# VHH binders against q12xb4, part 24

Target 1, 267 residues: q12xb4
Amino acid sequence: MLDFVGLGLFDEKDISLKGLEKIHNADKVYVEFYTSILMGTDLEKMEMLYKKKITVLSREDVEQHAEDWLVDAKDSNVVFLTGGDTMVSTTHVDLRLRAADMGIKTTLIHGASIASAICGLSGLQNYRFGKSVTIPHPYVSNRGVRVVSQTPYDTIKNNIEAGLHTAVFLDIDKDKGYMTVNQAMEILLEVEGKLGEGVMVDRLAVGIARAGSPSPVVKADYIEALRDYYLGGPLHIVVIPAELHFVEAEALVKLAGAPEGILENID
Short names: E, the ipSAE of ESMFold2; O, the ipSAE of OpenDDE; V2, 0.75 times the mean of E and O plus 0.25 times the DockQ between their complexes.

## First folded at step 10 (VHH; framework vhh_lunsekimig_d3)

Design g1 (at its last look DockQ between E and O 0.78; V2 from the best seeds 0.00; counts 0 for: pae E 3.7 > 2)
Fold by OpenDDE, look of step 10:
Structure g1 (fold): chain B 267 residues (1-267), chain A 125 residues (1-125)
Amino acid sequence: as target 1 above (267 residues)
Amino acid sequence: EVQLVESGGGVVQPGGSLRLSCAASGFTVSDYYLYWYRQAAGIERELIASIYSYGTTYYVDSVKGRFTISRDNSENTMYLQMNSLRAEDTGLYYCARVKYTYDSSGYRRYHFDHWGQGTLVTVSS
């Protein structure tokens, strides 16, 4: 048996009781930290609370060598831990499919997800969100050219035109670190400067930091201003609202410190 | 000690190219916002290009498409590649570092804290 268990948003206490039960009954527990990380804890604290040894798997272990450890699930109970909610990553879906191909039964134990938490924190309505997107870290090509993806810009544009909010996930890179809201704003503004379609000009944006922590930060402002706002430590995520419902606008002003001027344009 | 040293200036014909360098010491270029300014004779110093800590670039319209600002972290140097030079590009070119602090509202406040000595660019037929 293979159990996929979501750990939640921030620390080792965010796991569900059902998740903890799965761990206690497991013969082997694995965790991956390449898709997400619990910033409020570490492996030692996790093992201490869960009372189980946890083996960390690399991206390569999961994507290229999954069969090496999945085979154990044929004859024993194996738990695979991930930050947030399980099956958020396409890689994890593939893992589940591989398990199925091997004749291994799988179960899902869900955890809190940043995808839903952003709605609660910002006051934006979940049913008004469109396609989400990730801002990747820019890189320099072999030709020495800095490459910045415009996909996030286009996704946001399309959502706005459709009257939908955009959840903008921020890249996690081993070498470049955790992308900040500030960096994300810079990237979006850079793309605006290149394309000039006006999508990010005076655009309202919401920055969220450390969701699930005792001290989350939610700040709404125009993108040019938000670029210069300090949100503190990771993890960060961005939401780009489209047209706001009056309740959403009020929430952003009262809960996220949005400029009061946004209320003037709301019917 | 923080220092900025410009180089690469010279005399070039219209349509020519130059590459300016701003060698930084005492800090890491990738950690700061850096700017190129120029000052023509009898004219106030003007911003022409900037590169932010995350690599975002900005250009004034008069140099857009002709100039490219970049940095090399390994050399701790900022560059300005200038192509299709014009007579109006003549001037003393400066690099500058911008420092920021956060105010009580949590927003960055920017100020220039270091300037180079400048390098002269002359575009003449």
Scores: ipSAE 0.513, ipTM 0.790, lowest interface PAE 0.7, mean pLDDT 94
Fold by ESMFold2, look of step 10:
Structure g1 (fold): chain B 267 residues (1-267), chain A 125 residues (1-125)
Amino acid sequence: as target 1 above (267 residues)
Amino acid sequence: EVQLVESGGGVVQPGGSLRLSCAASGFTVSDYYLYWYRQAAGIERELIASIYSYGTTYYVDSVKGRFTISRDNSENTMYLQMNSLRAEDTGLYYCARVKYTYDSSGYRRYHFDHWGQGTLVTVSS
């Protein structure tokens, strides 16, 4: 049997009691850290709390060589751990499909996802979110030209035109590190300078750091000001609101320190 | 000791090009925000372009599309490529290193802690 267990947002304590029960009853426990990272823990802390040896799988192990470990679930209890909620913002439904083809029963033990946490932390309504996007780290091309993706700008523009908020994920790279809200604001302003369409002019953004931790940071301000705000350590995420309902604007002012003037533009 | 040395200034005709260099010593250029300023006679220095430690760039409207800021970490040098020069671009060009602190509200306050000597650019027929 194969149990998919979400680890939640921040540390080893975010696992559900159902998830912990599955781990305790498992013959083998696997984890992947390439779709998300729990910043408040590490493998040693997880093994200490869960009292179980945990084997780390690479992206290749999960996506290209899944048979090497899936077969164990034919005659034993196997748990597969993922940060957040396993099937949210991952391609891991493929593993469920492959398990089904092998006659392996699967279950889902959910964990808290960043997709829902941003709504709770900011007060923005979940049904008013459009297509999400990731801002990738800029790079220098083979010809020495700085390349900055314009896709996040266009996605935000399209969502704003539709009255929808944008969840903006920030790139994680072994060499370039965890992108910060500061860097994300810099990138959006750089692309605005090139395109000149006004999408990022006087635009409110919400920076969120360390969701699920004992002391998360939620800060809303106009993009130019937020570029200069210290949110502390990773992981960071950005939300770009579209037109705000009054309750959403009130939440951003009271809970995230948004400029009070945004309330005067709400009818 | 931290030092910034500008070079590459000179006399050029309108429409011409120059490339300014800001050679850094005593620190690594990729670890800091670096700015280009210019100063015409009798006028306060004005920001024209900046490059942040992450590599993002900023330009004032009067130079957008004409000037390009860059850096070369192997040479520990920042550059300003100036194209389509105009008479109003005449002035003394400085590079500056920027340090910041956080105020009590959590916002950055920028401090220019080192300036170069400047390099003169004259755009005239």
Scores: ipSAE 0.275, ipTM 0.661, lowest interface PAE 3.7, mean pLDDT 90
ESMFold2 (binder alone), look of step 10: mean pLDDT 80; pTM 0.772

Design g2 (at its last look DockQ between E and O 0.79; V2 from the best seeds 0.00; counts 0 for: pae E 3.1 > 2)
Fold by ESMFold2, look of step 10:
Structure g2 (fold): chain B 267 residues (1-267), chain A 125 residues (1-125)
Amino acid sequence: as target 1 above (267 residues)
Amino acid sequence: EVQLVESGGGVVQPGGSLRLSCAASGFTVSDYYLYWYRQAAGIERELIASIWSYGTTYYVDSVKGRFTISRDNSENTMYLQMNSLRAEDTGLYYCARVKYTYDSSGYRRYHFDHWGQGTLVTVSS
């Protein structure tokens, strides 16, 4: 039997009681850390709390060599751990399909997802979110040219025109590190300078750090000001709201420290 | 000892090009925000362009499309490539280093802590 268990947002304590029960009853426990990172924990802390040895699987182990470890679930209880909520923003449905082809029963034990956490932290309504996007770190092309992606700018523009908020994920790179809200604001303003379409002019943004931790940071301000705000350590995410309903604007002011003046523009 | 030394200024005809250099010593250029300013006679220094530690660039409207700021981390030097020069570009060009601290409200406060001595650019027919 193969149980997919979501680890939640931040540390080893975010697992559900159902998830912990599955781990305790498991013969084998696997985890992957390539789709998400739990900043508040490490493998040792997880093993100590869960009282189980946990085997880390690489992307290749999961995507190309799944049969090597899936077979264990034919005759024993296997748990596969992922950050956040299982199956969300991953391609792991493939594992369920492959398990089904092998006659292996699967279950899902949900965890908290960043997609819902940003709504609760900011007060923005979940059904008013459009297509999400990731801001990649700028890079230098083979021709030596610095490349800054326009896609996040265009996605935000399209969502705003449709009255939809944008969840903006921030890139993670071994060498360039965890992108901060400050860097994301710099990139959006740089692209605005090139395009001149006004999308980032007087635009409110919400910076969120360490969602799920004991001390998350949620700060809303205009992009130019938010660029200069200290949110502390990773992981960071940005939300760009479109037109705000009154309750959403009140939430940003009261919960995220948005400038009170945004309430004057709400009908 | 922190030092910024501008070079590359000179006399050029309208429509011409110059490349200014800002050689840094005593610090790593990629760790700081670096700015180019210019000062025409009788005028306050004006911002021209900046390059931030993450590599983000900014230009004032009067130079967009004509000037390009860049840096070479291996030579610890910032550059300003100036193309399509006009008489109004004449002036003394400075580079500056900026650092920031956080105030009690959590916002950055920027400080210009070192300036170069300037390099003169004259655009004249």
Scores: ipSAE 0.371, ipTM 0.710, lowest interface PAE 3.1, mean pLDDT 90
Fold by OpenDDE, look of step 10:
Structure g2 (fold): chain B 267 residues (1-267), chain A 125 residues (1-125)
Amino acid sequence: as target 1 above (267 residues)
Amino acid sequence: EVQLVESGGGVVQPGGSLRLSCAASGFTVSDYYLYWYRQAAGIERELIASIWSYGTTYYVDSVKGRFTISRDNSENTMYLQMNSLRAEDTGLYYCARVKYTYDSSGYRRYHFDHWGQGTLVTVSS
């Protein structure tokens, strides 16, 4: 049997009791930290609290060599741990499908997700969100050309036109680190400078840092100003609101320090 | 000690190309916002290009499509590739570093804290 267990948002204590029970009954426990990471803990603290040895799997272990360790789940109980909630990543869905093809029964134990946490923290309504997107780290191609994805810009634009908010996930890279809200704003402004469609001009944005921690930061401001706001350490995420409900606007002002002027534009 | 040293200036014909360098010492170029300025005779110094800490670039309209600002972290050097040069591009070119601090509200405040000595670019037939 293979149990997918979401660890939650921040530290080892965010796991559900059901998740902990699965770990205690497991013969083998694996974890991946490349899709998400718990910034408030480490492997040692996790093992201490869970009273179980945990094996860290690389991206390659999960994406190219899954059968090597999945086979154990045919005859024993295997737990696969992830930050946040399970099955949010398409990689996890693929893993579950592979398990099914192997005749392995799977279960899901859910954890707290940043997808819902951003609504709670910002006061934005969850049903007003459209398609989410990830801002990848820019890179230099083999031709020496700097490549900046415009996909986030387009996604945000489409959502705004539809009256929907955008959850903007920020890239995690082994070499480049955790993308910050500040960096995200720079990237979006760069794309605005290239395309000139006006999507990011004077655009309200919400930066969120360390959701699930004892000291989360939520700051709303116009994108040019938010670029220069200090949110502290990782992880960061961005929300780009579309048209605001008056309750949302009030929440952003009172809970996220948005400019009071945004209330003047609410119908 | 923080230093910025420009090089690569010279005389070039209209339509020609030059590559300017700004060699930095005493700090890491990738950690700061860097700027290219130029000053023509009898004219105030003007911003022409900038590269932000995460690599975002900005150009004034007069140099867009012709100039490219870049940064090499391994060499700790900023560059300005100038193509299709015009007579109006003549001037002394400076590189500058921008430092920022956070105010009491948590917002960055920017100021220029270091300038290079400049390198002269002359575009003439």
Scores: ipSAE 0.417, ipTM 0.708, lowest interface PAE 0.9, mean pLDDT 93
ESMFold2 (binder alone), look of step 10: mean pLDDT 80; pTM 0.774

Design g3 (at its last look DockQ between E and O 0.63; V2 from the best seeds 0.00; counts 0 for: pae E 4.9 > 2, grease 25.5 > 24.2)
Fold by OpenDDE, look of step 10:
Structure g3 (fold): chain B 267 residues (1-267), chain A 125 residues (1-125)
Amino acid sequence: as target 1 above (267 residues)
Amino acid sequence: EVQLVESGGGVVQPGGSLRLSCAASGFTVSDYYLYWYRQAAGIERELIASIYSYGITYYVDSVKGRFTISRDNSENTMYLQMNSLRAEDTGLYYCARVKYTYDSSGYRRYHFDHWGQGTLVTVSS
C-alpha cells in the first residue's frame, strides 16, 4: 500500500489526523521537499512529532528512480509526504501512475493547499481564478543568452482578458533560493518592458507571505509599488486579480491594504 | 570591503565606441541596483543608466539607442557599452551602488552608499 499524504502549509502540526494515522501505521515514510517546503519546521521536528523515521527523497529519486522504493509498497505500507496538498504536482500524479502500473494500491490524504489559502487570505473569490502559472528564475543559456520566460506575462494577460484572476507561483531553486514577491514584480516589469503590451502597467497585485503561519502577510498594491514592499521571509506567492467584485475590492482594501482608489472603479 | 572601480575611459572621435567597466568587490553585482552617472565640466552629475534585479534597465533619453548597460555575474562587473559617441558625452563617468531600507509603511527607500572613482571619457575630433 502507498499512501500519499499532504502535510499542509507551514509546520509539522498542519498535518491532518488521518495523515498522522497513516504515518503511524507505515513501515516506511518518505518525504520530498523540492516541490514545496514547510518553512516553519524541519525534519527533526517532524520525526519527533510523528514518532517515525522519515527518509528524504531527491527529485531524481522521485522522477528517475521511483521503482527502487515503490516496490516496498507491494508488501508493506509506505507513506509519501509532500508539502501542501498531494497530487497538485504532475510529478506526484506520475508517481501514482507508476505505482498503479506496478499493481500497488494507492490512497490520498489531503492537506491544506496554497491554492485555496490565497483566496481566504486575500478575500478573492476562488471561482474567479483562471489558469495558474509559475514564474521561473531567469537563467543564462549555454549560448550565453539570458532567458526570461514570458509565459507568466501571457498567462496573466489571457486571464485578465477573460475576467479571471491569476495565481502566480514563485520558483524554488536550490541555488537561487525562494523567489520573493519583489523579484516576481521585477521580472514581470522586465517582460512588460520587452513586450510593451501594457498588461503590467499600474496593475494591481497581491503579495502573500508565509501562508499558514501565525504571522502571514497579505499586501495588495500596484506592481510598481509592491515591488518595493517588504513582506518578510518565505514562502511567497502572487495573485494578479482581474476585474474585481465589490466584495473583493473591499476585502483587498481592508484585509490587504490595497489603495482605496480601487473602490472607485467598481461597478 | 565594498569597492567599485571604473575603467575603459579614453579619447575617442565622434561616432566612435567605448566600453566602460565597473568592477565590484565585496558584494555581488546581481544583488544590488547599479547605476552609471556622468559629470561634464561645469555641469552637475547626471544619471544616465541603471540596471536592477533580473536585468531591468533604464536609460536617459540622451543615451537611448546608443548606450547599453549590462552585468556579468561571473566577473562581478557592470558594463556600459557606448556607441555613436558625441561631443556632449564627454565627462567623468561613475558607477554607483544603491542600497535600500524600509520605511515605517514597509516600502523601500533608496540611497547611494558606494561610488567609484570615475573614468574619463573624452569625445573630440
Scores: ipSAE 0.139, ipTM 0.534, lowest interface PAE 1.5, mean pLDDT 92
Fold by ESMFold2, look of step 10:
Structure g3 (fold): chain B 267 residues (1-267), chain A 125 residues (1-125)
Amino acid sequence: as target 1 above (267 residues)
Amino acid sequence: EVQLVESGGGVVQPGGSLRLSCAASGFTVSDYYLYWYRQAAGIERELIASIYSYGITYYVDSVKGRFTISRDNSENTMYLQMNSLRAEDTGLYYCARVKYTYDSSGYRRYHFDHWGQGTLVTVSS
């Protein structure tokens, strides 16, 4: 049997009671850290709390060599841990399909997702979110050309035109580190300077740091000002609101320190 | 020990091009925000262009599309490529290193801690 268990947002305590029960009943426990990172814990802390040995799987182990460890679920209880809520990745649906082809039953034990946490922390209504996007780290190609993705700008533009908020994920790279809200604002402003379409002009953004921790930071301001705001350590995420309903605007002012002037533009 | 040396200025005709260099010593250019400023006679220094983390750039409207800021980490040097020069671009061009601290409200406060001596650009018919 193969149980997929979500780990939640921040630390080893975010796992559900059902998830913990599955771990305790498991013969083998696997985890992958390449789709997400729990900043408030590490493998040692997880093993100490869960009282179970946990084997870390690489991307190759999961995507190319899955049958090497999936076969264990034919004769034993196997748990596969992932950050946040399980099954949000198209790759992991493939694991369920492969397991089914091998005669292995699968279950899902859900965890808290960043998608719901940003709504709770900001006061923005979840049904008003459009397509999300990730801002990748800019890089310089072998040809010496600096590459900055314009896709995040275009996604935000399209969502705003549809009256939808955008969740903007920030890239993580071994060498370049965890992208900050500051860096994300710089990138969006650079692309605005190039395209000149006005999407980022006088545009409100919400920076959120360390969702799920004891001390999250939620700060809303216009993009140019938010570029210069200190949110502290990782992980960071950005939300770009579209047209705000009054309750959303009030929440941003009172809970995230948005300029009070945004309330005057709301019917 | 920290030094910024501008070069590449000169006299050009309107529509011409110049490439300014800002050679840095005593620090690594990729670790800092770097700015180009210019000063025309009787006017305060004005921001022209800046380069931030990841090589992200910003330009004032009057030079956007004509000037390009860049850096070369192997040469520890920042550049300003100036195309389609106009008479109003005449002035003394400075490069500057910027650091920041956080104020009590959590916002960055930028401080210029080093300037070069400037390099003169004259655009004349």
Scores: ipSAE 0.116, ipTM 0.576, lowest interface PAE 4.9, mean pLDDT 88
ESMFold2 (binder alone), look of step 10: mean pLDDT 80; pTM 0.768

Design g4 (at its last look DockQ between E and O 0.83; V2 from the best seeds 0.00; counts 0 for: pae E 3.8 > 2)
Fold by OpenDDE, look of step 10:
Structure g4 (fold): chain B 267 residues (1-267), chain A 125 residues (1-125)
Amino acid sequence: as target 1 above (267 residues)
Amino acid sequence: EVQLVESGGGVVQPGGSLRLSCAASGFTVSDYYLYWYRQAAGIERELIAYIYSYGTTYYVDSVKGRFTISRDNSENTMYLQMNSLRAEDTGLYYCARVKYTYDSSGYRRYHFDHWGQGTLVTVSS
């Protein structure tokens, strides 16, 4: 059997009791930290609390060589741990499908997800969110040209036109690190400068840092100002609101320090 | 000691190209925000482009599509590739470094802390 267990948002204590039970009954426990990471803990603390050895899997182990360790689940109990909630990543869905093809029974133990946490932290309504997007780290091509993805800009634009908020995930890279809200704002403004469609001009944005921690930061401001705001350490995520409900606007002002002027534009 | 030294200026005909260099010493270019300014005769110094430590770039409208700002970390040098030069591009070109601190409200405050001596670009037929 293969149990997918979400670890939650921040540290080793965010796991559910059911998740912990699965670990205790497991013959082998694996974890991946490339889709998400718990910033408030480390492997040693996790192993200490869970009282189980945990094997870290690389992206290659999960995406290219999954069959090498999945086969163990045919005859034993295997747990696969992920930050946040399980099956949010398409990689996890693919892994579950591979297991099914191998005749391995799978179960899901859910964890707290940043997808819902951003609503709670900001006061924005969850049913008003549209398609989410990830801002990738820019890179230099083999021709020496810096490449910046326009996909986030377009996704945000489409959502705004539809009256929907956008959850903007920020890239995690082994070499470039954890993208910050500041960097995300820079990228979006850079794209605005190139395309000039006006999507990001004076656009309200919400920066969230360290969701699930004892000291999360939620700051709403116009994108030009938020670019220069200090949110502290990772992880970061951005929300770009569309048209606001009056309750949402009030929440952003009172809970996220948004400019009071946004209340004047609410119908 | 922090130092910025511009080079690459000269006389060029309209439609021509130049590549300016800003050689940095005493710091790593990739760690700072770097700016290109220019000053024409009788006109105030104006921003033309910048590159942030993260690599984000900006261009004023008058140079978009013609100028490209870049940096080479191995050479610790910032560049400005200028194509399709016009007479109005004539001026003294400066490289500058920007530093920031956070105010009591948590917002960055920027200031220029180092300037180069400039390199002259003359576009004339």
Scores: ipSAE 0.656, ipTM 0.843, lowest interface PAE 0.5, mean pLDDT 95
Fold by ESMFold2, look of step 12:
Structure g4 (fold): chain B 267 residues (1-267), chain A 125 residues (1-125)
Amino acid sequence: as target 1 above (267 residues)
Amino acid sequence: EVQLVESGGGVVQPGGSLRLSCAASGFTVSDYYLYWYRQAAGIERELIAYIYSYGTTYYVDSVKGRFTISRDNSENTMYLQMNSLRAEDTGLYYCARVKYTYDSSGYRRYHFDHWGQGTLVTVSS
């Protein structure tokens, strides 16, 4: 059988008791670190706490060669560990479908997801979120032209027009590193400069760093000011609110340091 | 020794183009925030564009769409490509290196720590 176990937000202690139980009775334990990264731990700490050897799978192992390790679940207990909650913002439902085709029973053991953590940390209501988007690092084309994706700008615009907040994930690249809130604000302002539609003008954003850690940072300010705010180390995520209800605005002021003037615009 | 040297200024007709260079020594251009300013006669220096270490750019409205900042890391040089020049673009163009510190509230305060000598651009018919 195949158990999908979420690791939660930050460190090896975020696993549920049910998840730990599944690890303890497993014959094989696999993990992938490419969909998310637990900044507060590493493989050694996980193996020490869980008292189990853990095999790291690459994206290729999971997406291209899944059958090589899924077959073990026909006759033994296999656990597959994923940061956060296993099926949230991943394509891992494909593994469940492949397992079903092979006659392998699967279960889900949930973990805390960044999707819910941003709501708790900011005070923004979960039902008021629209489509999420990722800001990719800009790159230089074969012709030497700097390419900056405008898709995040358009997604934010569409959500704002629908009265919906946007969760904005920030790119992770082996060479360019973990994108910061500062860099994300720079990109959105650059795209605003090209498009001129006013979406990022006087626009509030929420920067969140190290969700799930003992020392998270939650800072709300207008995008131009947030570009210049120090949030510390990774991982970072951004939320762009749409129209705020009074309770949401109060939460941003009191919990995230938003300018108090945003309360004067609430009706 | 940190040094910035502008070049590429000259006389050009309206609608013409110039490319300004800001050659850097004593530091790596991709590690810093770099700014272009201009100064017309009788006016204080005016920001026109900048490029951050991450590569993002900003342009004031009067030059947006006409001017482009770029960097060449192999030459350790910043450039300003100036197209569709107008008489109002006449002035002495400076590049500057900018660093920042964080204030007690956690926000950046920008400091201009090195300037070039300037290169003159004259747009006349």
Scores: ipSAE 0.519, ipTM 0.809, lowest interface PAE 2.2, mean pLDDT 92
ESMFold2, look of step 10: ipSAE 0.421; ipTM 0.745
ESMFold2 (binder alone), look of step 10: mean pLDDT 80; pTM 0.775
ESMFold2 (binder alone), look of step 12: mean pLDDT 80; pTM 0.776
OpenDDE, look of step 12: ipSAE 0.445; ipTM 0.732
ESMFold2, look of step 13: ipSAE 0.247; ipTM 0.640
ESMFold2 (binder alone), look of step 13: mean pLDDT 81; pTM 0.777
OpenDDE, look of step 13: ipSAE 0.593; ipTM 0.809

